# Ledger of designs, part 28: VH-VL binders against AP-4 complex accessory subunit RUSC1 (RUSC1)

Target 1, 145 residues: AP-4 complex accessory subunit RUSC1 (RUSC1), of Homo sapiens (Human) (q9bvn2r522to666)
Amino acid sequence: DVGHLVLTTLCPALHALVADGLKPFRKDLITGQRRSSPWSVVEASVKPGSSTRSLGTLYSQVSRLAPLSSSRSRFHAFILGLLNTKQLELWFSSLQEDAGLLSLLYLPTGFFSLARGGCPSLSTELLLLLQPLSVLTFHLDLLFE
Below, E stands for the ipSAE of ESMFold2; O stands for the ipSAE of OpenDDE; V2 stands for 0.75 times the mean of E and O plus 0.25 times the DockQ between their complexes.

## First folded at step 17 (VH-VL; framework fv_ixekizumab)

Design k6 (from z01 with heavy chain Q62E, light chain F99Y; at its last look DockQ between E and O 0.92; V2 from the best seeds 0.00; counts 0 for: pae E 2.9 > 2)
Fold by ESMFold2, look of step 17:
Formats: C-alpha cells, structure tokens, sequence
Structure k6 (fold): chain C 145 residues (1-145), chain A 120 residues (1-120), chain B 112 residues (1-112)
C-alpha cells in the first residue's frame, strides 16, 4: 500500500535528513532555550518571517490533531500533508534558502547548511529525488500510523 | 540486546583527565541522542550534556562547559565523555543514557555506569 | 535553571501499603503544544536509573500498574498503590524540556 510505503520508508528518511546536524537545544525568546527535534524545525520554519503563509496553514492543522501525541507523529503528519498539497519540494527549498534559521538550528556541516553553502549539489540531488512525487496525487490520512 | 555498555572504573589524580566510552548496540545509534549524567557518592543525578550523534552537535551544562567534551563515533556506535582538570568533587558514577527525543525527551535506556575516583 | 524539589526525601513503608512522592518545579513545565515532559526514574540499590513514568502519567513498558503519575504545571505526584519489596530504591523526577535538564533530589523508599 502507498500510504504504508510512505510512512515506513519516506517519512523516516526525511526525518533523519532533518535531524542531520541538528543542535540539541534552540533558543526560544518566549520561554527560554528548548529541546530540538525535527518537529521543532517545522515549528521554526513557519514562524512569522520564516516561511510562506501556505506552509503555516498546514502546520496549524497538524498542531491541532489531538491523536498525534508525539513529535515524530506530528512530523510524519506534516510530511503526509505536504504530499497531499504538493508542497514537499516547496518546504525543503524554503528551508534551504533561510540562512538565518539554518545557522540557528544546525551545525555548518549539517545537510541543509551544506546544501545552502559549501555543497549546493546536495540541494539539487534532494530536489531531484523529491520531484517525481510532485506529479502524483495523494489523499493520505494525516492520522495514518 | 538493546544496550549501552560503558568502559570500566578509573582512579585518577587531581588535574588529570578521564574519557568514558559508551557503546550502543541493538538499535540505530544515529537515531537517538546520548545524554551524560553523573552521580556523586550519596548524591542525586546531575545532567552534564548531550550529543546528537547525527553530525556531532552538542550542548553542555554551563557548570562543566570548560571541562567537558562529548563526542560520538558513528562507525563504532560509541559516544565519549571527557572530563578534564579533575577535582576531588568529580568523584562520581558517570552514566550515558539514550534520549527518546522523538516521543517525549525521556531517557529510556541507561548504561551501567562508570565509577571515576579522583584522589590525591 | 528549573529547580525540581521532591518531598519527602526519604520514606519508610510497610509492605502492601501505598506511597506517594511529590515533585515541584520552580516554573511551569508546560511545553508549546500543551504537553508536559516530566518523567520519573527509579534507581534500585546498586543499579543505574530506570524509566518508570514518562510525560507525567504514562507507564514505561514493563512497569507494573501499581505505579501511577499525575499532576500539572508545577506540581506532580508519583503514587505506588501497594508497595512491594522490589520497589526499594531512590525515585527521581526529571524535567526534559528546558536547558539545562534537571532532576529532583531523589526520594529514598525503604521497606519497614
């Protein structure tokens, strides 16, 4: 099944990619220095001045899904939502373009930091791998586990 | 078979350093963070720092930052904690723990502990 | 730093009787999405700590249902409905959200 394959292979792979070089804590001006996770990268990417409005709508939807009780489940649901709305490539490209955010969240040797600067072929390679997904239409349940 | 196995007990003189190893087995090392916690004799638990083995990013408790270095070797699934400029108050059992950062940021797997004794 | 204060620091319980341990934080542990990352560990004599309860009230795999956790905000409680000999050791609460991570001082549980 397509939903099963996405959840068991694609979502874990993207989760690992977002975790590469991630700093264990990040500053949060509201409540001090908080723990990081791939979901916290999603949170940071949609703050005012950090992302497009369309991605913020999906973040809000996922954040309000009560059955999603873990950060991993929320991250997976966000990826499923990006597939449903054909925004997966958009989100990854917007992350790679936000130098200020990347320097806050990642070591300079993390995937996204390298993809922006010292090794731009990483960005090209990622987007080429993601591109076939943009021609497919998905109707995935965000609560799919 | 999911476990963290630490290096053996050490006796050190003040001013020297110690490097404790923590070898992970039975799970994907880079999918979890490794936390370091110490416990002085008869005392409670004190957090020292953390490493994300995927890329080697670290954060340290400011109380130790100038003296603690945490590293990880992905190829051997092993984390290391080095404490320098040892003092008698550094006598403690040192633990590594696996951090379940994806589900709730709790320590679900602990090493057996490594006693480090600092005496003149 | 968030200070975690446990009470009592020591307790002695007759087998089969209940026990209750309080943990108070110096500031709210409420995380951004309304979750609270307050955890309980047991360190049995001569052993490393082991996870008992995560996120206030969830029992870790293999933990008997006589253990329960509750609380919110700054006040948290671990309860043992019927203490058994295997429950002896030191209980620690920990907050897992904010830098630096901090533990309570520990509560030593002994059997009378």
Amino acid sequence: as target 1 above (145 residues)
Amino acid sequence: QVQLVQSGAEVKKPGSSVKVSCKASGYTFTDYWIEWVRQAPGQGLEWMGVINPRGGSTDYNERFKGRVTITADESTSTAYMELSSLRSEDTAVYYCARDEYDSGWYFDLWGQGTLVTVSS
Amino acid sequence: DIVMTQTPLSLSVTPGQPASISCRSSQSLLYYEGYTYLHWYLQKPGQSPQLLIYEVSNRFSGVPDRFSGSGSGTDFTLKISRVEAEDVGVYYCMQGTYYPLTFGQGTKLEIK
Scores: ipSAE 0.391, ipTM 0.795, lowest interface PAE 2.9, mean pLDDT 86
Fold by OpenDDE, look of step 17:
Structure k6 (fold): chain C 145 residues (1-145), chain A 120 residues (1-120), chain B 112 residues (1-112)
Amino acid sequence: as target 1 above (145 residues)
Amino acid sequence: QVQLVQSGAEVKKPGSSVKVSCKASGYTFTDYWIEWVRQAPGQGLEWMGVINPRGGSTDYNERFKGRVTITADESTSTAYMELSSLRSEDTAVYYCARDEYDSGWYFDLWGQGTLVTVSS
Amino acid sequence: DIVMTQTPLSLSVTPGQPASISCRSSQSLLYYEGYTYLHWYLQKPGQSPQLLIYEVSNRFSGVPDRFSGSGSGTDFTLKISRVEAEDVGVYYCMQGTYYPLTFGQGTKLEIK
């Protein structure tokens, strides 16, 4: 089952990647100091002016799903949504290109920080790995467990 | 068994440093954050700081004014808390705790605590 | 810093009777995402703290149903419907919404 494979292999791997070097707290212009999670990275990445309209729509959709009671479940659902809309590579690409977001959320030694600066090959390799997923058609339930 | 096991009690002189270890077992070390909380004798709980073991990012309670350093070794699944410039008021039981940061940000697992006594 | 105020600081309860502990925060603990990170811990004599309730009203695994949490915004309550001898200890509320994390003063529960 494709859904099961995504949940047991891809999602954990992407979660770990997004969590690498993630600061426990981040500064927010509106709310002040906030605790972090991979979901908070998603949230920060889709703010006005930093992401495509389609990514914002997916974020909005996931954030309104009542059954998603944890940041982990929301992050999971977002990944599923990206697969459904063939935007997984796009989101990771956009994340890596946002220097302001990366400096805010990650250590300089974090994967994304290194991928943008000291080791650009990391970025290229990641995107190449994700690219084949964009040509596949997924119909995953965002609430799939 | 899922557990956090801390190093033994310490007796220190004022001005010295102490380093407490917290070894995790029974779960994936990098899937949770490690929090440090201390408790002076007969007092309440005070948050000291946190570390994301995946990459080693930390945040601290500013009340310690840079005296606290938290580190983690993924290879040994061990977190460390070092407190420098010790003073008598640092006498306390120090706890490490597992933080469910990707869910509710609560501490669902605690170490047994490490007594640090600072006396001249 | 967020100030967490517990009341009472101590209570003595006859076994089988109910108990109630209040926890008030200096500002709303409602996260902008719609969650409230208010948790309750119990520290039994000579032991480490242990999680009782997370996110206001969710009982942690293994916690008896005689424990319940409620509240919103700045006012929260931990209730024990029927106090037992094993419930003796100090109860702490903790907010996880804001940096730095802060605890209440603790409420010592004793048996009459």
Scores: ipSAE 0.847, ipTM 0.939, lowest interface PAE 0.5, mean pLDDT 94
ESMFold2 (binder alone), look of step 17: mean pLDDT 92; pTM 0.949

## First folded at step 18 (VH-VL; framework fv_ixekizumab)

Design m1 (from k2 with light chain Y37W; at its last look DockQ between E and O 0.90; V2 from the best seeds 0.00; counts 0 for: pae E 3.1 > 2)
Fold by ESMFold2, look of step 18:
Structure m1 (fold): chain C 145 residues (1-145), chain A 120 residues (1-120), chain B 112 residues (1-112)
Amino acid sequence: as target 1 above (145 residues)
Amino acid sequence: QVQLVQSGAEVKKPGSSVKVSCKASGYTFTDYWIEWVRQAPGQGLEWMGIINPRGGSTDYNQRFKGRVTITADESTSTAYMELSSLRSEDTAVYYCARDEYDSGWYFDLWGQGTLVTVSS
Amino acid sequence: DIVMTQTPLSLSVTPGQPASISCRSSQSLLYYEGYTWLHWYLQKPGQSPQLLIYEVSNRFSGVPDRFSGSGSGTDFTLKISRVEAEDVGVYYCMQGTYYPLTFGQGTKLEIK
């Protein structure tokens, strides 16, 4: 079924993509440095002034789902929510446009850093691959694991 | 069989370097991060650093910065830790450990350890 | 650095009796949105450390149910309901969230 394909193929692929070149720790002006994960990238990407308000709403919904037991499960639920709301392309586009955040989170040779600067065709290719998913209608359970 | 197999024990002189290998098998190497931890004789565990094998990003415990270099070779599924300018206090067992970077950041698989002895 | 303080540093326990090990952090380990990355490892004599408990209270695969973990914030506990001879070794807590990653100093468990 479609939920199974998303969880076994798309979500792991996007998780790996977001992890590419990710620094193990990110600075936190209040606490020093904290561990990074693809979920922490989502968290940082939806802060006020970093993205659109609709993405922040989805982040808040996923963050309140108590049965999710790991950062990976929260990342997958966020992807499922993006599919349900047709915002997958929007999120990746917004992330790639935030140079300050990318330099904080990634090596210059990481996928998103390259896609913004040295190899902008990577951004175009990613968005073209994601765009067909934006025309499909999904009703996925965010607790689907 | 899921395992981390480290290179053998080494005896080194002060001022030299050591490079310990950690070969992963039975799982997808780039799906996990690799941590390095050492244990001096009769002492506790001390974290040295970490590598994200996807792209080679690292962070080091600052007490080792400038002396420790962690690398990974995806083609051989092997991580390496090199400690330079060795001193007698670097005598320890060095462990690599697998870290699930997105499910609690715990070390669920450990190498067998590599004893490095630094003596004049 | 976050200091992880274990008490006691040594335990001598009669077989079949309970044991309890405390781990206290110098700062709260509560991460945003409720996660706490505190883990327990056992290093048996002559062996590498092995994971016992992850994320405060979850038993790792193959760990007997006589091991349990609890706690929140800065105060965490590992309990063994009935100590067996195979439980001897040194127990370490670790915080896995904040740079640099830090371990407790260890608690040696021995059989009386």
Scores: ipSAE 0.389, ipTM 0.794, lowest interface PAE 3.1, mean pLDDT 86
Fold by OpenDDE, look of step 18:
Structure m1 (fold): chain C 145 residues (1-145), chain A 120 residues (1-120), chain B 112 residues (1-112)
Amino acid sequence: as target 1 above (145 residues)
Amino acid sequence: QVQLVQSGAEVKKPGSSVKVSCKASGYTFTDYWIEWVRQAPGQGLEWMGIINPRGGSTDYNQRFKGRVTITADESTSTAYMELSSLRSEDTAVYYCARDEYDSGWYFDLWGQGTLVTVSS
Amino acid sequence: DIVMTQTPLSLSVTPGQPASISCRSSQSLLYYEGYTWLHWYLQKPGQSPQLLIYEVSNRFSGVPDRFSGSGSGTDFTLKISRVEAEDVGVYYCMQGTYYPLTFGQGTKLEIK
């Protein structure tokens, strides 16, 4: 089953990348500082003016899925959605290009921070690895567990 | 067995530093964050700080005014908490705990605790 | 800082009788995503704290169904339907939403 393979291999790997160097707390204008998670990265990445409409739509869709009981499950569902819509590379590319977001959420030594700055090859390699997935057609259930 | 095993009790002089270790086993170390909490004798629990072992990002309780340093070694699955400029008020049992950071931010696993006694 | 206030600070219960502990936060713990990260821990005598209830009302693995959590916003309650000897210890609520993380004062449960 493709869905199972994605959830047991690709999703954990991408989760690990998004979690690398992630700050436990992020500054918030209203609340001061709030907890961070890979799902928080997704939320921040699709805010108005920071992402494409399609990514925002997927975020909105995932956010409304009641059966998703954790931020981890939402993150996984988002990844599945990106695969379904052939936007996995696009999201990671957009994330890596958002300097403001990266400085807010990550250490300078985090994967994405390094990929944007000191080691651009990391970014290139990641996108090259993800690009083939964009030519595949996925029909994954976002609620698949 | 999934567990956090901490280093042994310490007796320290005021002004010195102590470094407590917390070794994780039975699970993937980098899949969870590590929290540090202390408990003075007969008192409640006080949060000290947190680390994301994947990359080493930390946050600290500002009440410690920069005296706390938390680190993690992925190769040994061990987290460390160093407290400097020790005072008698720092006498406490220090706990490390596993934080489910991506599913509710609760501490589902605790170390056995490390007693640190600060006395002249 | 978020102040967590527990009441009572101590209670003595006859085995088989119910117990109730209140935890109030200085501000709402409801996250905009719809989650409330209020957790309960039990520290048995001479032991490390252990997770009892997470996210207001979810029993952690291995926790007897005698334990239940409820509440919303700023007011939370831990209930034990039938207190047993093994329930002796200090109960702590904790908010995991805001920096810094904060605990209640603790509630000491003793058996009469």
Scores: ipSAE 0.907, ipTM 0.953, lowest interface PAE 0.5, mean pLDDT 95
ESMFold2 (binder alone), look of step 18: mean pLDDT 92; pTM 0.941

Design m2 (from k2 with light chain Y32E E33Y; at its last look DockQ between E and O 0.79; V2 from the best seeds 0.00; counts 0 for: pae E 5.9 > 2)
Fold by ESMFold2, look of step 18:
Structure m2 (fold): chain C 145 residues (1-145), chain A 120 residues (1-120), chain B 112 residues (1-112)
Amino acid sequence: as target 1 above (145 residues)
Amino acid sequence: QVQLVQSGAEVKKPGSSVKVSCKASGYTFTDYWIEWVRQAPGQGLEWMGIINPRGGSTDYNQRFKGRVTITADESTSTAYMELSSLRSEDTAVYYCARDEYDSGWYFDLWGQGTLVTVSS
Amino acid sequence: DIVMTQTPLSLSVTPGQPASISCRSSQSLLYEYGYTYLHWYLQKPGQSPQLLIYEVSNRFSGVPDRFSGSGSGTDFTLKISRVEAEDVGVYYCMQGTYYPLTFGQGTKLEIK
């Protein structure tokens, strides 16, 4: 029941939010520019020096799940894992605090760029909307719910 | 119903510019990226650039040396590609294509193509 | 730029017989966690390209099961188990991971 609502409503909404104003590329020193996706934002957000240890552990777990066949499925699984470990607010807060990363990945008019700079109420509103989820206990299957 | 419809064929003189439109219908425009690809007569496919319609960020094939500009209008669900300083070598069919940006990165829907002929 | 090289450039087959098209990349297309964004398109005469195979081996919706893809790293193959008249056109491979996106030069399939 609750897993269905998360998969059909929350995950798509957060995916769209992370995609807002996202540049289509990331730098790759060997082959030039790599294509971007919301999953590549997750990857960048959990690199050493950019996140807490627990977020990196979840990223590694999701990254090794062989049945996930798309960046969207991996992004959804990451969100489910954040819910299971009550880290959803932490991840969004951590992402918004990294000005260097945001300027690299996003246009200045993207949601996260605006939330950090010209429209800080966007950050507050997002976190307030996410906070009720932190009082619920989730045991979601990363592959099938 | 789900389709990309491009503007009509154009004949241009060297040194001028052309702007091709690509109107999306039957799906949520901002859920997909729009790619531009051209095909010279009797030749293969050449990638030109991409736009994320959500916010308008772009990337271009540097082979065009800044002559290409891609834009999108969310309110009309229309992407545009402008190619400036036209040369006879730019005579080609120009395609827009839809790209699923969160899986696979393949072009699942193509416009009908727009022939641009550059001649003096 | 990653160069995609197709062989053969032209292929003439008798209906009902198999066909095979090779595509090689100048660099490995392996992306993180084993994903490879290599795709195949068919452009029928007078038409826009259409997607056949995505991510090496997955048939796109509506594509007959006589089409199959395989390969890894730098070496990829499209096979048609039994060629039909509707299969004529030019086949392109494309790598979708690194900018600029690049296509093979095309393989023209004809019926003899």
Scores: ipSAE 0.092, ipTM 0.701, lowest interface PAE 5.9, mean pLDDT 85
Fold by OpenDDE, look of step 18:
Structure m2 (fold): chain C 145 residues (1-145), chain A 120 residues (1-120), chain B 112 residues (1-112)
Amino acid sequence: as target 1 above (145 residues)
Amino acid sequence: QVQLVQSGAEVKKPGSSVKVSCKASGYTFTDYWIEWVRQAPGQGLEWMGIINPRGGSTDYNQRFKGRVTITADESTSTAYMELSSLRSEDTAVYYCARDEYDSGWYFDLWGQGTLVTVSS
Amino acid sequence: DIVMTQTPLSLSVTPGQPASISCRSSQSLLYEYGYTYLHWYLQKPGQSPQLLIYEVSNRFSGVPDRFSGSGSGTDFTLKISRVEAEDVGVYYCMQGTYYPLTFGQGTKLEIK
């Protein structure tokens, strides 16, 4: 099953990348310091003015799925949704280009921070690895576990 | 068995430093964050700080005024908490805990605790 | 810092009787995306704390159904429908919404 393969191999790998160098908190001028997770990266990436409409739509869809009770499951569902809509590369590309978001959520030594700064080859390699997935047609159940 | 095993009890002089270790086993170390919490004798729980083992990002309770340093070694699945400039009021049991940061940010696994006694 | 206030600080309960512990936060623990990170821990005598309830009302694995959590915003409650001897210990609420993380003072539960 393709879905099973994606959940057991690709999703954990991408989760690990998003978690690398992730700060445990985010400073907010109004509410103070908030906790973070890979899902919170997704949330931050799709805020108005920060993402494409299509990514926002997918986020909205995933966030409203009641059976997804954990941020991890929501993150995985989001990845599945990105595959279904052929936007996986697009999201990671947009994430890597958002300097403000990266500085807010990640250490300078984190994968994405390094990919944007001192080691741009990391970014290129990641996108090249993800690009083939955009030509495949997926029909994954977002609630697949 | 999924567990966190901490280093043994310590007796320290005021002004010295202590470094407590927390070894994880039975699960992927980098899939969870590590929290440190202490408990003075007969008192409640006080949060000290947190680390993301993936990259070593940390946050600390500012009440410790920079005396706390938390580190992690992925190769040994071990987290460390170092407390410097020890005072008598630092006498406490120190706990490491596994943080489910990607769910509800709760501590679902705790170490057995390490007693640190600070006395002249 | 978020102040967590538990009441009562101690209670003595006859086995089989219910118990209730209140936890109040100094500000709303509702996360901007709709989740509330209020958790309950039990520290049995001579042991490390252990997770009982997470996110207000979810029982952790292995926790008996006689334990329940409820509440919203700033007011939360842990209930034990039928207290047993093994429930003796100190109960702590913890907020995980804001840094620094903070605990309630603890509520010591004893058996009469």
Scores: ipSAE 0.792, ipTM 0.929, lowest interface PAE 0.7, mean pLDDT 94
ESMFold2 (binder alone), look of step 18: mean pLDDT 92; pTM 0.946

Design m3 (from k2 with light chain T97I; at its last look DockQ between E and O 0.88; V2 from the best seeds 0.00; counts 0 for: pae E 2.8 > 2)
Fold by ESMFold2, look of step 18:
Structure m3 (fold): chain C 145 residues (1-145), chain A 120 residues (1-120), chain B 112 residues (1-112)
Amino acid sequence: as target 1 above (145 residues)
Amino acid sequence: QVQLVQSGAEVKKPGSSVKVSCKASGYTFTDYWIEWVRQAPGQGLEWMGIINPRGGSTDYNQRFKGRVTITADESTSTAYMELSSLRSEDTAVYYCARDEYDSGWYFDLWGQGTLVTVSS
Amino acid sequence: DIVMTQTPLSLSVTPGQPASISCRSSQSLLYYEGYTYLHWYLQKPGQSPQLLIYEVSNRFSGVPDRFSGSGSGTDFTLKISRVEAEDVGVYYCMQGIYYPLTFGQGTKLEIK
């Protein structure tokens, strides 16, 4: 029942939030320009050698799950993993703190760009909504699509 | 019924502009991205650009940069493509397509196409 | 830009016989963790393109199983095991991951 609500309500809502103002392609001088998606935001947010090492571990785990056939399924699995490890608030907070990354990925009027700069109340409201989830205990199957 | 319906055919003079509409119905407009593709008479498909309707961010094929503007209106579930400084070689059918961006980046739904004729 | 090269550009096939269309990309389309964003579309006469095969080998909903896709890296193939009259049209491959998105030139399939 709780897994059902997470997959049918929370995950789609967070996916839509991450997609807000997202640029269709990211510029990368090393690898060239490639398509963006909410999953590619996750990839960028957990940079190799990042100070958020446990987030990188979760990313690696999800990336290696062969049954996940789409970027949306991988994004949902990452959210489930964040709930299981009580890191949902941490991930959103760390994403909002990286101004360079946000400028690369988003329009200035996208949710995370506004939450970092022009409308800080968006950040506080998001984190307040996420805080109860960070203290609950979840045991969700990452392959639950 | 899930569909993309485009505006009707247009005849334009060189140097003018055209704005083609693409109205989505039967699905949540902001959950998908919209691509624009053109096809000159008897020729193949050429990608023009894309819009993320959530916030309106776009990317354009470099060959059209500066002449093409893609917009979206969430309240009417409609995307628009405007091509300026028209030339006779811009005579083509212009398609919008829905981008399944979170499961493979393929175009699973296409509009019926809009013929734009540019003649002196 | 990634150039997508289709061969042949035209096919004439007796109904009931197989057909095969090749698509070659100018660089590998292999993307992260083994996924490849190579797609096939059919444009029937007078119609918009329609999706047939996504990610190399997956048939889109409603596509008959006589259509199959295969390949990896730079070389991809669309096969029709037994061509039917309704299969006439122009077939396009597309790469969907790298800027700018690019299509093959098209392969026109006709019944003889």
Scores: ipSAE 0.408, ipTM 0.808, lowest interface PAE 2.9, mean pLDDT 86
Fold by OpenDDE, look of step 18:
Structure m3 (fold): chain C 145 residues (1-145), chain A 120 residues (1-120), chain B 112 residues (1-112)
Amino acid sequence: as target 1 above (145 residues)
Amino acid sequence: QVQLVQSGAEVKKPGSSVKVSCKASGYTFTDYWIEWVRQAPGQGLEWMGIINPRGGSTDYNQRFKGRVTITADESTSTAYMELSSLRSEDTAVYYCARDEYDSGWYFDLWGQGTLVTVSS
Amino acid sequence: DIVMTQTPLSLSVTPGQPASISCRSSQSLLYYEGYTYLHWYLQKPGQSPQLLIYEVSNRFSGVPDRFSGSGSGTDFTLKISRVEAEDVGVYYCMQGIYYPLTFGQGTKLEIK
């Protein structure tokens, strides 16, 4: 089914992009430095003042789903939620535009850092690939595994 | 079989460098991060550093004062740890480990260890 | 650095008897995510460390149910309900969330 296809192809691909050049540790004002993951990128991207309200709502929804016991499963659920709400392109676009977040979480040679700076075509290509998904209607279970 | 296989034992002089390899097999190399941990004889475990093989991002224990360099080769599914300016107190078994960075940040797979002996 | 303190440092147990190891962290290991990143490893004699318990209380694959982990915040415990000969080795707790990653001193378990 569509859900299975998304989880086995699209989600891993997007996960790989978000993981590319990701720093193992990031600075934290409270704790100094803490571990990072692709889910950490999601968390950082939806902080107050850094994202749209709708993305924050989806994050809150996913973060409260008890059956999602791993950051990987939460990340996947977030992607599914983005598809359901036709916001996949929006999130990736917003992520790529957040210079502060990218400098905090990624190497300059990471995909998103390059996409914002030295190789803007990467950003354009990614968004073009994601754009068609925004015209499709998904009804994916966020707990689908 | 899912495993990490490290290079063989090394005997080094003080001031020299050693480079230990860690080859991953049985899983997708870039889906996990690689940690390096050492253990001096009769001592506990000491974290040295970490690498995200996807992009090569690293962090190191500052206690090593820049003597550690961790790299990864995706084409060969191999991580490397180089320790320079070797001292006698660097004599230890060096381990690579697979880090479940996208779950609970635990080390669920370990290499067999590489003994590095530093002596005059 | 987060200091991980294990007690005792050595333990001699008669086969079939229970064992308990304590691990205390200098800082809470509960993060905003709601998870606690305290893990236990066992290093058998002449072998590499192996994951035993992750995130306080989850047994890793293949780990017998006689092993259990508990705790919260800064205080954690590893328990073995019935110690067997194969349980001999050094047990380490580790915090996996804050830089730098740190281990406890290790607890050596021996059979009487």
Scores: ipSAE 0.916, ipTM 0.955, lowest interface PAE 0.4, mean pLDDT 95
ESMFold2 (binder alone), look of step 18: mean pLDDT 92; pTM 0.945

